# VH-VL binders against Putative uncharacterized protein F40H6.5, part 30

Target 1, 136 residues: Putative uncharacterized protein F40H6.5, of Caenorhabditis elegans (q09277r678to813)
Amino acid sequence: RMVNFANVMEVGDNITITGHIWQNASESTFNLYVGMDPKYLQSYISIHINMRWATDGIVYNYFWGMWNYQFESYSTRPFSRGLPYVLSVVRGINYYDVYGNGQFIKKFGIIGSVALHQVGAMYGYQQWNIDTVKMN
Below, E stands for the ipSAE of ESMFold2; O stands for the ipSAE of OpenDDE; V2 stands for 0.75 times the mean of E and O plus 0.25 times the DockQ between their complexes.

## First folded at step 24 (VH-VL; framework fv_ucenprubart)

Design wf (from w4 with heavy chain S58Y; at its last look DockQ between E and O 0.18; V2 from the best seeds 0.00; counts 0 for: pae O 8.3 > 2, placed apart)
Fold by ESMFold2, look of step 24:
Structure wf (fold): chain C 136 residues (1-136), chain A 126 residues (1-126), chain B 108 residues (1-108)
Amino acid sequence: as target 1 above (136 residues)
Amino acid sequence: QVQLVQSGAEVKKPGASVKVSCKASGYTFTSSYAMAWVRQAPGQGLEWMGLIDPYGGYTWYAQKFQGRVTMTRDTSTSTVYMELSSLRSEDTAVYYCARGPYDSSRYEGTNWFDPWGQGTLVTVSS
Amino acid sequence: EIVLTQSPDFQSVTPKEKVTITCQASQSIGSYLLWYQQKPDQSPKLLIKYASQSFSGVPSRFSGSGSGTDFTLTINSLEAEDAATYYCQQYYSTPPLTFGGGTKVEIK
């Protein structure tokens, strides 16, 4: 599910998605994109949140024309296959705070120049349903 | 069967420009793949020059080539071009095109390449 | 910038013997290392991803190992068609993409 924002995401903005993890999910991904309509232009990813359901955690990174694997980071995962979920991402001055099912799980530092991270879209995909998307 | 076929060898004088072509076949040219250019000077290793996304035509160049390199594509012929200007003897090399993933929805990204073109020798002499 | 140092620069090897090629990184790169084969007058071909994962169509005599800073490509029983130059590439920290200097393997 792609959602284009009406305005660039501001410090303090909170995007919350809800839905359901597929019973036999293998991978589920949520990205915040720099700019608008990223599917057509290979836009940069300010934060990449990736659940590989064969493992016990969440992988975080960014995409700036290329993946930079030295900046992979991890958290535990409060989500389970076949169950509903709530994922929230809050923009800070130079970081994102990530919440899963109401629990704080990660502070992800924005990589590189913060001014270039003008986030205008989200994309959630792979083996989960996204039922609602809310932003303040 | 995916294939990348490059244009023939070139001999150029210092200060000239060269334009090398790379024709793709065996896959959808504007799909989730990029085209990279990598060069190899005689007796030397491999040096990455940049990328082009054939879908949108957008480019990303290695900093040392910024301002001298231009990459373009022609979707009607499934062809990518690399032009290098202000040639000097150091630019004598085999120039390769190589296909890599260019889809930020795939975590592997564009950091590895398969297949490669056959290479184009550019000789800068005089 | 991450520097990859390959050893040896050159080997001349009798057919059916084992070939070992090393790649040392200037800092830890986890397992984010590729191996390419470049036969004489040909373009590079991808052999190994993620230090040890073979790509499709690669003969089983080729294997990769290692993590961190020390990596090895092994050819267990050298065949005539394996005469080539072998390159490692890191993809842990980019840009720029970093390649090793190469190891040339010839048949005795």
Scores: ipSAE 0.182, ipTM 0.656, lowest interface PAE 4.6, mean pLDDT 87
Fold by OpenDDE, look of step 24:
Structure wf (fold): chain C 136 residues (1-136), chain A 126 residues (1-126), chain B 108 residues (1-108)
Amino acid sequence: as target 1 above (136 residues)
Amino acid sequence: QVQLVQSGAEVKKPGASVKVSCKASGYTFTSSYAMAWVRQAPGQGLEWMGLIDPYGGYTWYAQKFQGRVTMTRDTSTSTVYMELSSLRSEDTAVYYCARGPYDSSRYEGTNWFDPWGQGTLVTVSS
Amino acid sequence: EIVLTQSPDFQSVTPKEKVTITCQASQSIGSYLLWYQQKPDQSPKLLIKYASQSFSGVPSRFSGSGSGTDFTLTINSLEAEDAATYYCQQYYSTPPLTFGGGTKVEIK
């Protein structure tokens, strides 16, 4: 599910995503795109969040969607298959903080110019449901 | 039917550069397949060098080779190139190109490799 | 990066005997583990994916097992043509893709 935001995230903005993870999910993935009205497979991904349920963590990548180990990181996974979830992304002055079910799980430091990391859309896909997306 | 044919053996001096080619056939070159380069020093194991994606030509290099390796692709000839500069003796190895599935749905690169090129021996000696 | 440690480094085995090769990951990689076979003077060939799924054309005597951090490649009854070096490779974290150090299997 691609969701275009009304505006790019600014300092203080918080995106809250709710839904539930499939009971038999193998993967659940979430992308934050740079800019407004991004195009699938064409626009840069600021943040890539990938849950591989064969493991017990979350794999993260950023830097314009170019998967690079220098920009790959991991966190615990405060989510469970078959259960509801709350995913939150908070825009800081030079970072994005990610929370899962109220638990802080990852900080994405903005590398380079902040202007190059203005997130204006999200894409959630694979085996989980996205029920609500709110930005406030 | 899918084949990767690499260029021939090279002998280089330290400090020189080498450019190895890998011509692909038997599949859509720009489809959901990335091309990785893996090298193997004599009697040693396999070492991933990097890969180039099937779409925008993005490259990912192992940190060890960053600044020294350049991977390019020519869609008109279905050929991928790997250039390694500032060669040193420890760069002596067989260099393989290897096709890997590229999961566009996850924006993730190669998972496994199939098939592999026949390998290109690069010998660096003074 | 994720480090894969193979054991043993070398095996000399009589034909028809069972061969067991292990691969241990420095962290949990679920089932994202591959096994390759590399015969002398040849390029590697994929044998197993997702820790236990045989690749196309792989003889039934080859099998893979394990999950998390500990994995095993088994050759149920070694054939002469199985003389090769076997490598495990993880694709949980990519890039960089990382390989085990390899296990050389020779025929007695």
Scores: ipSAE 0.012, ipTM 0.647, lowest interface PAE 8.3, mean pLDDT 87
ESMFold2 (binder alone), look of step 24: mean pLDDT 88; pTM 0.894

Design wg (from w4 with light chain G30R; at its last read DockQ between E and O 0.40; V2 from the best seeds 0.60)
Fold by ESMFold2, last read:
Structure wg (fold): chain C 136 residues (1-136), chain A 126 residues (1-126), chain B 108 residues (1-108)
Amino acid sequence: as target 1 above (136 residues)
Amino acid sequence: QVQLVQSGAEVKKPGASVKVSCKASGYTFTSSYAMAWVRQAPGQGLEWMGLIDPYGGSTWYAQKFQGRVTMTRDTSTSTVYMELSSLRSEDTAVYYCARGPYDSSRYEGTNWFDPWGQGTLVTVSS
Amino acid sequence: EIVLTQSPDFQSVTPKEKVTITCQASQSIRSYLLWYQQKPDQSPKLLIKYASQSFSGVPSRFSGSGSGTDFTLTINSLEAEDAATYYCQQYYSTPPLTFGGGTKVEIK
């Protein structure tokens, strides 16, 4: 599910998605994208959140025309196959705080120049349903 | 059959600019692939210069070339261009375009290049 | 920027013998290493990705191994057509993507 924001995500803004993990999920991904122009959205990911259901972890990174694997980081995952989930991402000054099912799971530092991370869209995809999206 | 065909050799004086073209065929130019430029000075190794996404025209340059390199594309002719300004003798090299996977929806390993163009020799001499 | 140091710079090797080329990274790059072959007057060709995965159409005599900082390209039985310069490339940290200095292999 792709959602374009009405305004650039600001410090303190919280995007929350809810839904259900597929019973036999292999991968589930949530990205926040820089910009609002569809032509450029897939070139700049401010935070990449990737659930790999063969493990118990979440992989975090960013994309700036290329993946940079030295900035790959991890957390444990509070979600389970076949169950509902709540994922929240809160924009800080130079980081994102990530919450799963109400519990803090990761602080992900914004890489590079913070001013360039003008987030205007989200895209959640692969083996999960996204039922609601709320941005405060 | 994917092909990358580059423009011919050039001879330039120090301080000039050069613009090398790379025409792509055999795949969808604006989908799933970006174009890198890599140079090789005579008898030397390979040096990555930057990358262009042909769909939107976004570019990423190695810091060493920031301010001197400009990469552009023309989607109507499936062609990318690399322009290097303020040339100096150490810019004498073969300049290659090379196609690389470009899909931010896939996290698997990317940033390898296949195929490469035939190369364009740029000679900078007084 | 990650520096890749290849060794040896040059090998002259008897046909059918085993060739071993090493690439050492200035820091761990996990398995994000490629090997390219560049024959005289030609463009580079991709041989190995992800340290050990053969690219399509690459002869089985070529193999890659290693992880972390130390990587090896092996040619199990050198053929005349394998005379070339071999480059490693890292893709762990970017920009820039960086290459090793090359190892030239000749037939003795």
Scores: ipSAE 0.597, ipTM 0.846, lowest interface PAE 1.5, mean pLDDT 91
Fold by OpenDDE, fold request of step 28:
Structure wg (fold): chain C 136 residues (1-136), chain A 126 residues (1-126), chain B 108 residues (1-108)
Amino acid sequence: as target 1 above (136 residues)
Amino acid sequence: QVQLVQSGAEVKKPGASVKVSCKASGYTFTSSYAMAWVRQAPGQGLEWMGLIDPYGGSTWYAQKFQGRVTMTRDTSTSTVYMELSSLRSEDTAVYYCARGPYDSSRYEGTNWFDPWGQGTLVTVSS
Amino acid sequence: EIVLTQSPDFQSVTPKEKVTITCQASQSIRSYLLWYQQKPDQSPKLLIKYASQSFSGVPSRFSGSGSGTDFTLTINSLEAEDAATYYCQQYYSTPPLTFGGGTKVEIK
């Protein structure tokens, strides 16, 4: 389900997410949405993380009413099916740094204005379970 | 069956405006699909004009048409409109609406188009 | 914007012969390329997506290949009904979406 933050992330904020991915997951997706109380499928996505377990790697992107595949990027997976995970997101001045299981994964630059990338919710689906969320 | 039915041919003078409609049926108009407009001058290729999303009415226009084109939607009638102003002779073309995916859950958005409307001929001449 | 250049512009082909149409992108678009077929006096129809994935209902004689900057649409055995203009389109970078100039295939 959608997890709404008490407040949108501000510069210096660090959010830590723990959970697990189903052992038999075929695909797993995690999104950080722009704004408070976003609407699934409608709201913009500041951070999109997708794993298709039949292939290697992770797909990262943004959704701003459109998928712009030029912003699509890939990396190796620091996550495993059937195991717990820790996902950390640090809000910088014009970026979000994403860490997976303690290792740096990717810097998500701000597309457009900073005001348009105020993350206020997250959603994990396709066997991506969120157990805890800590923001500080 | 998914269908896009467009309004009839238009004849306009330079400087006028034209508004073409595209009525969609056979699917949920307000979900998972956007509507794009593509035109084709006589004997020429396809030119993307822009698109409108199925939810908030956000639009994306090709730079060439920015300031002259307006795309809108009416959910009550499942109709999308494309209005082009300050018409010129070079705007003479068949204008198509075309359905495109708009689904963040499937990582699909503004990529391919299917189906297409039957097209609307807009003739601009003095 | 990304420019797609198709070749040839036109070709007349005998039925049952192989048809090859190329589409070259001004920069890499990975596999985010698709092909449309437009028969005379008809609207375009999607044939191929992701460079090589056939769309539903598309005859097996149509195939797409390529990645990066160079793409090819192949009709392995031309049928009379395949007389049409074919267009490539990229969706790697948007806006704008861009089309190739088209390749007209006529039956000899």
Scores: ipSAE 0.777, ipTM 0.918, lowest interface PAE 0.6, mean pLDDT 94
ESMFold2, look of step 24: ipSAE 0.492; ipTM 0.812
ESMFold2 (binder alone), look of step 24: mean pLDDT 89; pTM 0.901
OpenDDE, look of step 24: ipSAE 0.013; ipTM 0.624
ESMFold2, look of step 25: ipSAE 0.467; ipTM 0.808
ESMFold2 (binder alone), look of step 25: mean pLDDT 89; pTM 0.906
OpenDDE, look of step 25: ipSAE 0.029; ipTM 0.660
ESMFold2, fold request of step 28: ipSAE 0.507, 0.536, 0.512; ipTM 0.813, 0.828, 0.820
ESMFold2 (binder alone), fold request of step 28: mean pLDDT 88, 88, 88; pTM 0.899, 0.902, 0.901
OpenDDE, fold request of step 28: ipSAE 0.687, 0.687; ipTM 0.903, 0.893
ESMFold2, last read: ipSAE 0.532, 0.490; ipTM 0.824, 0.816
ESMFold2 (binder alone), last read: mean pLDDT 89, 88, 89; pTM 0.912, 0.897, 0.913
OpenDDE, last read: ipSAE 0.720, 0.741, 0.461; ipTM 0.901, 0.910, 0.835

Design wh (from w4 with light chain P95Y; at its last look DockQ between E and O 0.10; V2 from the best seeds 0.00; counts 0 for: pae O 11.6 > 2, placed apart)
Fold by ESMFold2, look of step 24:
Structure wh (fold): chain C 136 residues (1-136), chain A 126 residues (1-126), chain B 108 residues (1-108)
Amino acid sequence: as target 1 above (136 residues)
Amino acid sequence: QVQLVQSGAEVKKPGASVKVSCKASGYTFTSSYAMAWVRQAPGQGLEWMGLIDPYGGSTWYAQKFQGRVTMTRDTSTSTVYMELSSLRSEDTAVYYCARGPYDSSRYEGTNWFDPWGQGTLVTVSS
Amino acid sequence: EIVLTQSPDFQSVTPKEKVTITCQASQSIGSYLLWYQQKPDQSPKLLIKYASQSFSGVPSRFSGSGSGTDFTLTINSLEAEDAATYYCQQYYSTYPLTFGGGTKVEIK
């Protein structure tokens, strides 16, 4: 599910999604995109949040034309296959705070120049569904 | 069939510049692909120089070449250009363009190059 | 920058024998390593991605293994057409992408 924001995400803004994980999920992904109307797979990603269900955690990175796996980082995962979830991402001044099911799970530092991270859209995809999306 | 066809060999003097072209065919030039430039000095290995996204024109250069290399594109001819300035004898090499994935939808196994152009020999001699 | 050291620089090998080429990274790169083949007078061709995943159309005699800092390309039964120079490439870090120095394989 792609959602274009009405305005650029500001410091203090909180995007919250709810839904459920597919019973046999292999991957579930949530991205925040730079730009107000990303049109191509080449759009920059300010934060990439990826559950690979064969592992115990969540993988975090960003995309700026290439994946730079040196900046890959991890957190624990409070989500389970076949269950409901709540994911919240809060924009800080140069970071994101990530919450899963109400629990703080990750502070992800914005890579590169903060001024370039003008986030205008989200995309959640793969083996989960998104029932609600709320900002602030 | 995807093809990358490069311009012909060049001979240059130290201090000059060279501009090599790479014409793409067989795929959508501005879609989920970028173009890399890689060089190979005689009898030596491969060296990555940088990358250009043909859609937006964004470029990323290896630090070694920053300030000397410029990559551009012409979407109307599906062509990427690499210009290297202030040439020295050490810049004698075969210069390759190579297509790489520029695909934010898949995390695993990106940043590899296929296909490659036929190569362009640039010889720098006094 | 991440340095890839290949060994050996050169091998002369009897047909049908096994070829082993190593690539050592200056720091851990997970499994983010590629292998390329470059035949004389040709452009490089991708053989292996993600350390061990064969690219489409690559003969089954080619295999890759390893993770972290130590990686191996194996040709289980050398054919005459496999005479080439082989390069590893890391794609763990884009600051910059780097290649190994190459291993030239010839038919004895």
Scores: ipSAE 0.420, ipTM 0.778, lowest interface PAE 2.7, mean pLDDT 89
Fold by OpenDDE, look of step 24:
Structure wh (fold): chain C 136 residues (1-136), chain A 126 residues (1-126), chain B 108 residues (1-108)
Amino acid sequence: as target 1 above (136 residues)
Amino acid sequence: QVQLVQSGAEVKKPGASVKVSCKASGYTFTSSYAMAWVRQAPGQGLEWMGLIDPYGGSTWYAQKFQGRVTMTRDTSTSTVYMELSSLRSEDTAVYYCARGPYDSSRYEGTNWFDPWGQGTLVTVSS
Amino acid sequence: EIVLTQSPDFQSVTPKEKVTITCQASQSIGSYLLWYQQKPDQSPKLLIKYASQSFSGVPSRFSGSGSGTDFTLTINSLEAEDAATYYCQQYYSTYPLTFGGGTKVEIK
């Protein structure tokens, strides 16, 4: 599900995504895109979050639209298949913090110009449902 | 041990098509890597043409070549192909295949290239 | 697309001298810049990634610097085997990937 935000995330903004993970999910993915009205597979991706359910963790990448294994990182996964989830992304002054079910799981430090990482959309796809997306 | 071996030189007339092959070895062909094609006209620089995901077969072409280039793969032989149609003299170049990191499960990314094939010279002349 | 402009196009350098090659991007690309070396009649070889990180097997005399729009490849003491054409490449944009025009370094 592609969701365009009303405006790019500013310092202090918090995007909250709720839904549930498929009971038999094999993979679930979430991207934050730079700019407004991005195009899938064509626009810059700032933050990539990938859950491979064959493992116990989450794979992250911060690659400005091109996958960089050097920027690949990992965390524990506070989500479970078949259960509801809450995913939150908070925009700091020079970072994005990611929370899962209230638990801090990853900080994405903004590299380069902050202007190049103005997130204005998200895309959640693969085997989980997105019920709500709110920014506050 | 990773090697990319390309097919031999080609001589074509304008309007014809050419299909260059790139056989990969020394790594798992369908995982963690995509194959890009980059060409170099005589005495000129490098020009990215596109890339293909050997696992899913997804392709991304430079706009300049869209409609004229086709990249395919044969997983059984670990070979990638690049076909360029409607050849013109300006297509005379050495064509390289080059391996790049790629996550096929996410359909994302080929950033840098290592290694490169030995190159295939394609000469287009009337 | 993002345009990379290299300078100079050509250098004739005496061995052991310092070589400086620049690459300027048409827009900020952070550190998403590569440097390749291509010797005559050979395929390109990756030298530098992320503007300043040496790739595997690259001699220490090669170094990269810069961020944003201006980048530099430096060979602090040119060896005869360094005669080649050097290319910068950006991988900030998803596609297309673009290269600089190249800088040919010859031994004087």
Scores: ipSAE 0.000, ipTM 0.616, lowest interface PAE 11.6, mean pLDDT 87
ESMFold2 (binder alone), look of step 24: mean pLDDT 89; pTM 0.914

Design wi (from w4 with heavy chain A36H; at its last look DockQ between E and O 0.06; V2 from the best seeds 0.00; counts 0 for: pae E 14.2 > 2, placed apart)
Fold by OpenDDE, look of step 24:
Structure wi (fold): chain C 136 residues (1-136), chain A 126 residues (1-126), chain B 108 residues (1-108)
Amino acid sequence: as target 1 above (136 residues)
Amino acid sequence: QVQLVQSGAEVKKPGASVKVSCKASGYTFTSSYAMHWVRQAPGQGLEWMGLIDPYGGSTWYAQKFQGRVTMTRDTSTSTVYMELSSLRSEDTAVYYCARGPYDSSRYEGTNWFDPWGQGTLVTVSS
Amino acid sequence: EIVLTQSPDFQSVTPKEKVTITCQASQSIGSYLLWYQQKPDQSPKLLIKYASQSFSGVPSRFSGSGSGTDFTLTINSLEAEDAATYYCQQYYSTPPLTFGGGTKVEIK
């Protein structure tokens, strides 16, 4: 599900995503896109969150303006298949903090121009449902 | 076959700017490689400065150099440039460009450097 | 940032002896650790990736081990041509990419 935000995330903004993970999920993925009205498979992805349910963690990627150029990082996965989830992304001064079910799981530092990481949309796909997306 | 050839040594005064070039050959310049810059002060270790994506032109700078460093690319000449402004004596170093491969897997990173340019000595002195 | 601490800073070794260099990360980086060799007046060259995988063309006397926070580069039977400074580098986490301080190996 692609969701375009009303505006790019600014310092203090918090995106909250709720839904549930499929009971038989094999993979669940979440992307934050740079800019407003991004195009799938064409626009820059700032944050890539990938859950491979054969493992017990989450893979995080920075896409440096191009798909599959990645800085990899990892965290525990506070989510479970068949259960509801809450995913939160908070924009800090020079970072995005990601929370899962209230637990801090990853900080994404903005190390380049802030303009290159103005997140204006998200895309959740594969085997999980997104029920709500709110920006606070 | 893959080569990174950098511009020659530079001597600058404090406050000046320097622009180092890195010409890539032996591979598709705008393919699955980013170009990184790493510097090394005399007798010191390696310090990552940032990278540029030749395909999209996006740049990522280490915070230490933000505001002073500018990385650009010329796809027509397969050349990447690194400009460092407001030079200080502590900027005296050998500056390297280094190719950073993309990972073919979505689940593993490959942020290593191969190959490296020959290095460009930049000396900042009054 | 992730800090990599190498030890020792310097060692002088007799040819044919075993050399051990350590790299400690300030946090777990899994196996995302690289080793570079930099000979005098040369650019660094990649030796080891993923903590233990030898890069192309690297002599078998070089080996890497470790995971998490503690890593080791071993030169089994040092040769004269191995005189160089060795650096570890992590590529686990978000930028900046960071290097260890280096370990200079000289031949006695």
Scores: ipSAE 0.008, ipTM 0.609, lowest interface PAE 9.2, mean pLDDT 87
Fold by ESMFold2, look of step 24:
Structure wi (fold): chain C 136 residues (1-136), chain A 126 residues (1-126), chain B 108 residues (1-108)
Amino acid sequence: as target 1 above (136 residues)
Amino acid sequence: QVQLVQSGAEVKKPGASVKVSCKASGYTFTSSYAMHWVRQAPGQGLEWMGLIDPYGGSTWYAQKFQGRVTMTRDTSTSTVYMELSSLRSEDTAVYYCARGPYDSSRYEGTNWFDPWGQGTLVTVSS
Amino acid sequence: EIVLTQSPDFQSVTPKEKVTITCQASQSIGSYLLWYQQKPDQSPKLLIKYASQSFSGVPSRFSGSGSGTDFTLTINSLEAEDAATYYCQQYYSTPPLTFGGGTKVEIK
């Protein structure tokens, strides 16, 4: 599910998505994009949140024209296959705070100049349903 | 369309400093692009020196040049400067500026350089 | 750091013949490999990204291939204006950024 924001995401803005993880999920992904109408491997990703269900964690990265596999960072995952979830991402001054099912799970630093991270869209995809999207 | 125009050739003595300018036009100078510096000694290959993000002035320098190179910018003139101090004869080279994407301090570097400036020959004589 | 080794260092080729240039990485870099052309007394110019994708305005005679550690730049029918030095560059990892040593191509 892709959503273009009415305004660029600002410090203090909170994006919350809800939905359900597929029983047989292998991956589930949520990205915040610089700009709007994102194009895969062309639009910059300010934060990439990837659930690899064969492991017990969440992988974080960013995309600035290429992936930097050396930058990957991790957190625990409070989500389970076949169950509902709530994912919340809060924009800070130079970071995102990530919450899963109400639990703080990751502070992800914004890469490079914060002024370049004019986030205008989200895209959640792969093996989960996104039922609601709420800003603020 | 996009142009990078560098300052003219310089002749310096060992121990001196040189400051090369790179003026950008044809795009938003403080956008998502960084300015990189690459040098090429006579008959040799390309050597990356570092980058500057023109928006905030953040820099990343190659380890070989740490402590000798300083990159600055002037947003009012859309110009980046590279200053190399304590010059040695081995610093004789053509110095290029090149536009590239900005990466984070942990994912520093560039996808690709486009465009390049015309190059500035710096000669360090004896 | 990732070392890129180009071969040959130099080749002299008759017009309209095929030129092949190789670049070998010291570790796998997937397809994160660029090719540049540098003509005498000019700055480098982009030819290929992602090992095989041409940049805009690059003649179709230029092509790239390879993945992992072994990469090739091909000029299918050499033109006089193609006399230049060709460099590979990896963009798989963070600095220091790494270029190959270059391959000089001359017209016989």
Scores: ipSAE 0.000, ipTM 0.463, lowest interface PAE 14.2, mean pLDDT 84
ESMFold2 (binder alone), look of step 24: mean pLDDT 87; pTM 0.854

